VHH binders against RCC1 domain-containing protein 1 (RCCD1). Designs and how they scored, part 5

Target 1, 376 residues: RCC1 domain-containing protein 1 (RCCD1), of Homo sapiens (Human) (a6ned2)
Amino acid sequence: MAEERPGAWFGFGFCGFGQELGSGRGRQVHSPSPLRAGVDICRVSASWSYTAFVTRGGRLELSGSASGAAGRCKDAWASEGLLAVLRAGPGPEALLQVWAAESALRGEPLWAQNVVPEAEGEDDPAGEAQAGRLPLLPCARAYVSPRAPFYRPLAPELRARQLELGAEHALLLDAAGQVFSWGGGRHGQLGHGTLEAELEPRLLEALQGLVMAEVAAGGWHSVCVSETGDIYIWGWNESGQLALPTRNLAEDGETVAREATELNEDGSQVKRTGGAEDGAPAPFIAVQPFPALLDLPMGSDAVKASCGSRHTAVVTRTGELYTWGWGKYGQLGHEDTTSLDRPRRVEYFVDKQLQVKAVTCGPWNTYVYAVEKGKS

## First folded at step 4 (VHH)

Design z10 (from t19 with Y107W; framework vhh_7mjh_2)
Fold by ESMFold2-Fast, scan of step 4:
Structure z10 (fold): chain B 376 residues (1-376), chain A 125 residues (1-125)
Amino acid sequence: as target 1 above (376 residues)
Amino acid sequence: EVQLVESGGGLVQPGGSLRLSCAASGFTFSSYAMSWVRQAPGKGLEWIGRIYTSGSTSYNPSLKSLVTISRDNSKNTLYLQMNSLRAEDTATYYCAREGYYDILTGWSDYGMDVWGQGTTVTVSS
């Protein structure tokens, strides 16, 4: 009964390999488009060239450069080279299987292991809602990596609740709402104030005293959302994915036009009006090595976040979707290909009277689950 | 500016060979894995293969016997050698920059964030 819902999945952004975003003919979808298969999907995990969909009935379906289907699937996690699938085992244990993406669900997996799931918070409804999903294993003592070794143990004292992987880094949310990061740090994505890599999980001291509800990892940036709905964001900002000032003109290919207007016939450079935002380029921030508090327009509370390689998406408590960052494939959903260094509400869902409930970004596309307004 | 510029396309007889080049500028070429992708007229993109920062390669199995990918970091140039070309290999060929490889975690997301304008290869006559 709880599974009865009036909602649908929508996709937008890059689909050049045939990923299901609505329109498969072109390489891009610029406006949210209903998916052909949307109503019974409960999990979406997208790499840049293919997407894995898990249905409520336990069916896994692949779309894009990888294709195929499998049953008895509890979860799936798509990376560019590898697909991880969590299947129902012969007993109470689940079976983790890792395939090369291009031969996914065909023949023998590259690696397989039985994992014993820990019971969802029997005495903790919040823990049940926060239950770990791939790449974090249900046992919360290990996660799956797209590179060997595929099974990576976690110290039990970490008490992991959520784990997300970027291109070079990992973010871990523990049972107490604390955030840990490790991996590559050269883009500030670890949030410790340095560009140094960390070999082991390290506590984000800048977030101490705050209780986080969710973490999201992009290619080279990081996001967390507090229990009170505040957004903290850090890492790489070359495309504006942190909603901090960036090189908008260079990113949009406007550098040549700007350069042409800066020179007089006498060869002198004409200085535009200094100090004015319209007349002078804003200072750009390429790297933010500490968590920065991000306010959404109109003071909206955030409840969910997801990151692509160079874009960010946030769902508000009231069911609005905000996106920003690199937009040249249409992955921001604003009916154009303009990149943004500030959050902008996706008006499609407002115009269609839809309340957004979930968002999942692939590297270059965005998937959204929305329900008709007035139906909760 | 970050740029990728492909060259070397043109008309080739069936059974012939071509070497495509991709000149990279505006970024540290040696730090990125690079891919080749093609698009036949009226069709979607088809991934050809990639070359890692180590020089190791990975290919689409259906194209493995046709192609070899190499790189010259001193020249900031990526290459695609194609042999035994057939009419169905007629396509626009793109080079693309992929993500980073992290040696500490072994983690990488090889998304393509920069693409060249493409070079057209026509196999005919």
Scores: ipSAE 0.012, ipTM 0.525, lowest interface PAE 8.8, mean pLDDT 80

Design z11 (from t19 with Y110W; framework vhh_7mjh_2)
Fold by ESMFold2-Fast, scan of step 4:
Structure z11 (fold): chain B 376 residues (1-376), chain A 125 residues (1-125)
Amino acid sequence: as target 1 above (376 residues)
Amino acid sequence: EVQLVESGGGLVQPGGSLRLSCAASGFTFSSYAMSWVRQAPGKGLEWIGRIYTSGSTSYNPSLKSLVTISRDNSKNTLYLQMNSLRAEDTATYYCAREGYYDILTGYSDWGMDVWGQGTTVTVSS
């Protein structure tokens, strides 16, 4: 069977360790740049220093501070300390292999587990670029963590559909479209209205009655997208990654400023700076501890989201890409290194008449799958 | 305002040792983890190691036996000690600020957001 793919993967942001598009000369790519021609990539997973690419032919390729290749690969998940790979064996079970990232695909893995694959869905299109399923394991009964204990079982009553990990927290989307969070909460990233950690999955009550289609975890912030295309976002906002007003870090004329953090009665944190002039101090939000509804420009509906350590990317139903947050490596794709505290459309894809179908962020870079307009 | 300046590079004989310095200014140095990174001619960046605010260190396993990272918070200075240098260690060496600490709120964020200009080390006879 011949399969045609008019689409291509693009990358931008930090690539200083030789991640594809680094070529040893540059550390940053500020505008979307096509990845190598003809590669049939179906999964991209990026850590800050290396990226894992999985092809539909089952080849895994590492690019950056980690290098190497492996066959019979169905999925891969790259973290700073750990590489998890799901491989097809000659038997009926898949094989999960986990390596220390610094020795990835060299020698013996730290551990290996036979896993029973999840029952195949009815609509599983072979030709589409999709987010991988790791770190959620097949059968949706456990996930892999980059911190000990590495194998983490899920409670039997949780029917997980998606699981994403941030630096200190986890988000789980269940089969009914409900969202659960747990882990570290000191940056508001759990969304329960407090800064307290949760040791086990806790339902986000603020989102009950809504059906979520996707979750995304950043370093210390969280995003979900509803089936109706609404975006909910919460957590850390020091770089503007929640699209809420942030502090201006480019101060001229070195002055002593007082800064105060205020808690609203609903638990939101607003920081204010002031030298006490006639006008009120300008407010900014450092932490949003409960889901906040985010409107995109032009009232566009969202269908996909992905988060880096300090930036956010969202794909609209019409195939546009919006990015915001920390931009100093060019990971927002706007041909500059300016950070943004509001969504901005990536004009490159509009100018090239491309529809964006998928986005995957590493900590400081962004990977995008796009197809020529008129094909979807 | 925020600046990192590396120094101490130069020509070294194979088997020799060299100590690099990185002077930090424009920020509270003691509140940040710091990294060393190098780039050999025509190659990508190679991470060497980091030092946390506590003074604890983490190294690239391929380089751990050859390098030591230290810091002096009173002088806002980061150091890289290199021993048993080989021709393959010829590179431009950069220091980078890795962690962000909001002193007012006590929150932290991680990432390499400030880099020095680099100092060149050439290992030849």
Scores: ipSAE 0.000, ipTM 0.437, lowest interface PAE 11.0, mean pLDDT 80

Design z12 (from t19 with Y110F; framework vhh_7mjh_2)
Fold by ESMFold2-Fast, scan of step 4:
Structure z12 (fold): chain B 376 residues (1-376), chain A 125 residues (1-125)
Amino acid sequence: as target 1 above (376 residues)
Amino acid sequence: EVQLVESGGGLVQPGGSLRLSCAASGFTFSSYAMSWVRQAPGKGLEWIGRIYTSGSTSYNPSLKSLVTISRDNSKNTLYLQMNSLRAEDTATYYCAREGYYDILTGYSDFGMDVWGQGTTVTVSS
């Protein structure tokens, strides 16, 4: 039976390993589809082959290449190799458990650690509703990493509020709204103007004087949203995930030597030969090493961002969803498999008179929470 | 045209062995990590393992002792050797391209962007 609630979760994109995306049929979903078990979900974390759902009642459910359930769950973070789960203990103590993804929630975890969340003076709850979620640990003193060492302490002077991990980099938002980055930088994802790696959190000076409300990390790109609704984006753009013009070279994971071909409607292959000048590379931006201001169509203010491996999703103050980047699994939600190097509004939610409240991207799929308009 | 074609499937007795092949064309095979995945009738996909451009492998721990993945870059061919087959190994087996893997940087675009049509393996007595 269906639940009577004002909102629902929707999914779209890759689901070939049996990940729940609403329809659950085939290997990809091109249009936002309601999740059947989705109404009680308060947290979604997705890897490319499985998704972790945490319910308001504290239950963890795994869907896809990993399966199983666990109770007393406060938070979960899914990566390709590891599942991290934060569980309530019998007292105020929390237990962090990390499993290999393929054996998630079965037997003993690879690593487990008690996390003591107590010091009343450090709680400072005024406005700290944006307190750390995984991979940032409670009390904001450390984070969990998918690579050993799994527990990574933060410098005592950092007052972390949010921490997000990409494939090789980390983004940290502090209590004052400042952004720090570190890790691998060869795709410009650190935003410091170089392609050099940083071993320690480094302040993004290009964002000084601005107060950030959120950060989001993709595989190799980065996004932040200011308290005033401005979007800043940087890093890798081979699939158009920065909303900057891109070449088609890496769009399909192809090498430089790939031959361009076209299929007609009968499935027959057609090879096109223009002049030599027609084969010249179009102007493109492969890497953006500094934060770039991104304007949404119609000047809309942003309130939430989330990134997949090669796509980006942004929720506006008015409850619209914009997506762009690599789209070949339908993860952009535009009822097609076309990749975009410009933000495009997901018309499904507009057509259904739904206001989008949250978005969470996996590497190759997108999950959205939306409520009916005119209810407030 | 980028294409993957699996072969070598068929009927096998329980306890038997089988080697599957995957012929790649239309791209530089040696530049990509490759995976094997399978789908039992009426079930979702199950990842078997991956082989990197270096020849290094990573396996589903549940299957690691039963399978071996190898590649021959000179023939643009990926292989899956399976031993001690059981009825529960009955499935359609797919090879898939993982995307770019750069050994110097460790960059990997994990996520299968090109799939073969599959080859069926039936384990029955």
Scores: ipSAE 0.064, ipTM 0.579, lowest interface PAE 6.9, mean pLDDT 80

Design z16 (from t19 with Y100W; framework vhh_7mjh_2)
Fold by ESMFold2-Fast, scan of step 4:
Structure z16 (fold): chain B 376 residues (1-376), chain A 125 residues (1-125)
Amino acid sequence: as target 1 above (376 residues)
Amino acid sequence: EVQLVESGGGLVQPGGSLRLSCAASGFTFSSYAMSWVRQAPGKGLEWIGRIYTSGSTSYNPSLKSLVTISRDNSKNTLYLQMNSLRAEDTATYYCAREGWYDILTGYSDYGMDVWGQGTTVTVSS
């Protein structure tokens, strides 16, 4: 959530197409790097090759493989092939414009539609400021899709509050805190206990009785955060993005691969998670088809989550950032390129006396909003 | 192991043509979208174009008139045909594997998780 106190955005991870991450180091930034100080950015949406920044003054700026700027912008959503922009019209109506990413903000959009915004005065839960509304439209009756038809209506019975899109699936959080999922399920990302696809939004029964405050969709994994600060996570785990044990850490480098091999020879059935363990679990989990409860180190409560294609980032109530998953581009922010199958706190923000208020992941990078800690 | 190896680079006269190849091994080539990217001396990466599993292509509009991307799934090979080359096209050219592409929904994880070593193209008189 954005604070009234001035803060700054930081970026790290993949920037090989010139995406602004505050560094000059080729393709990668491994430690949080400050973006333009003094620019009031209220929305960041990142694709794998470009990033869209929206200011509170209504300026949209593109950085990376797409470039350009536009005014009167209320929101933007960057996908790999398409940019969706919500513009203020001359009246109370907003204009939704969908651009091909490679020619974004130049000439005519591929598609445009006037959108009547939802009535103002609705009470929104704290924490929505960074996530924004797109791809969910302000009317909460439809969402924007990266594939035609671009305007996708939702059943009026679904009182949507938040909608997030993965590579093949969608997650919807309703006004009552219930979670729905649909789309491709091959990697368990729908959370219904099967690998089957769902054509229509389906209620996640495993989460009934709990009130969710936040959802996040990765490439092929899913996260939600409850109002009480509990994390539920499911889907694909080949890179450790669920914080469940995985063998894909062997790809991080030979030192990690050698260590794993030395600790658990092919004659052993025990993964090295402790000194001695009777009834040791399977050495890795590739797919988790139903929500799993995830505890953060030191019992920290979560308030915000965001997912890349293969990594996960969570903000705690106390303003700490935890990241895990595929790290080869430095997108975990730990000053290395090591992938992790367990949450690790990003020490940069602690060391700089910063409270993290928001996080948004692109497929291969991470953007963080943080404010300086006040004095009592 | 998963590997991409580019070839076909070299010295070309301005206005000339050149065809680059990228040999793929260690994965089911036909199941992946593939991209070409380049890096001119002292500049960042510039995306050239992509070829989907269907054989359809998408190009950087700034380069579309100069390049054609094709693939031969039987040979596990990706190609980049370049015409009307200029001095500003001097760069190291990379092929890259992109994530899985879902034809029905249009989604993919366009992250480049495997890169070739690069092949250098120099355009000079």
Scores: ipSAE 0.000, ipTM 0.417, lowest interface PAE 11.8, mean pLDDT 80

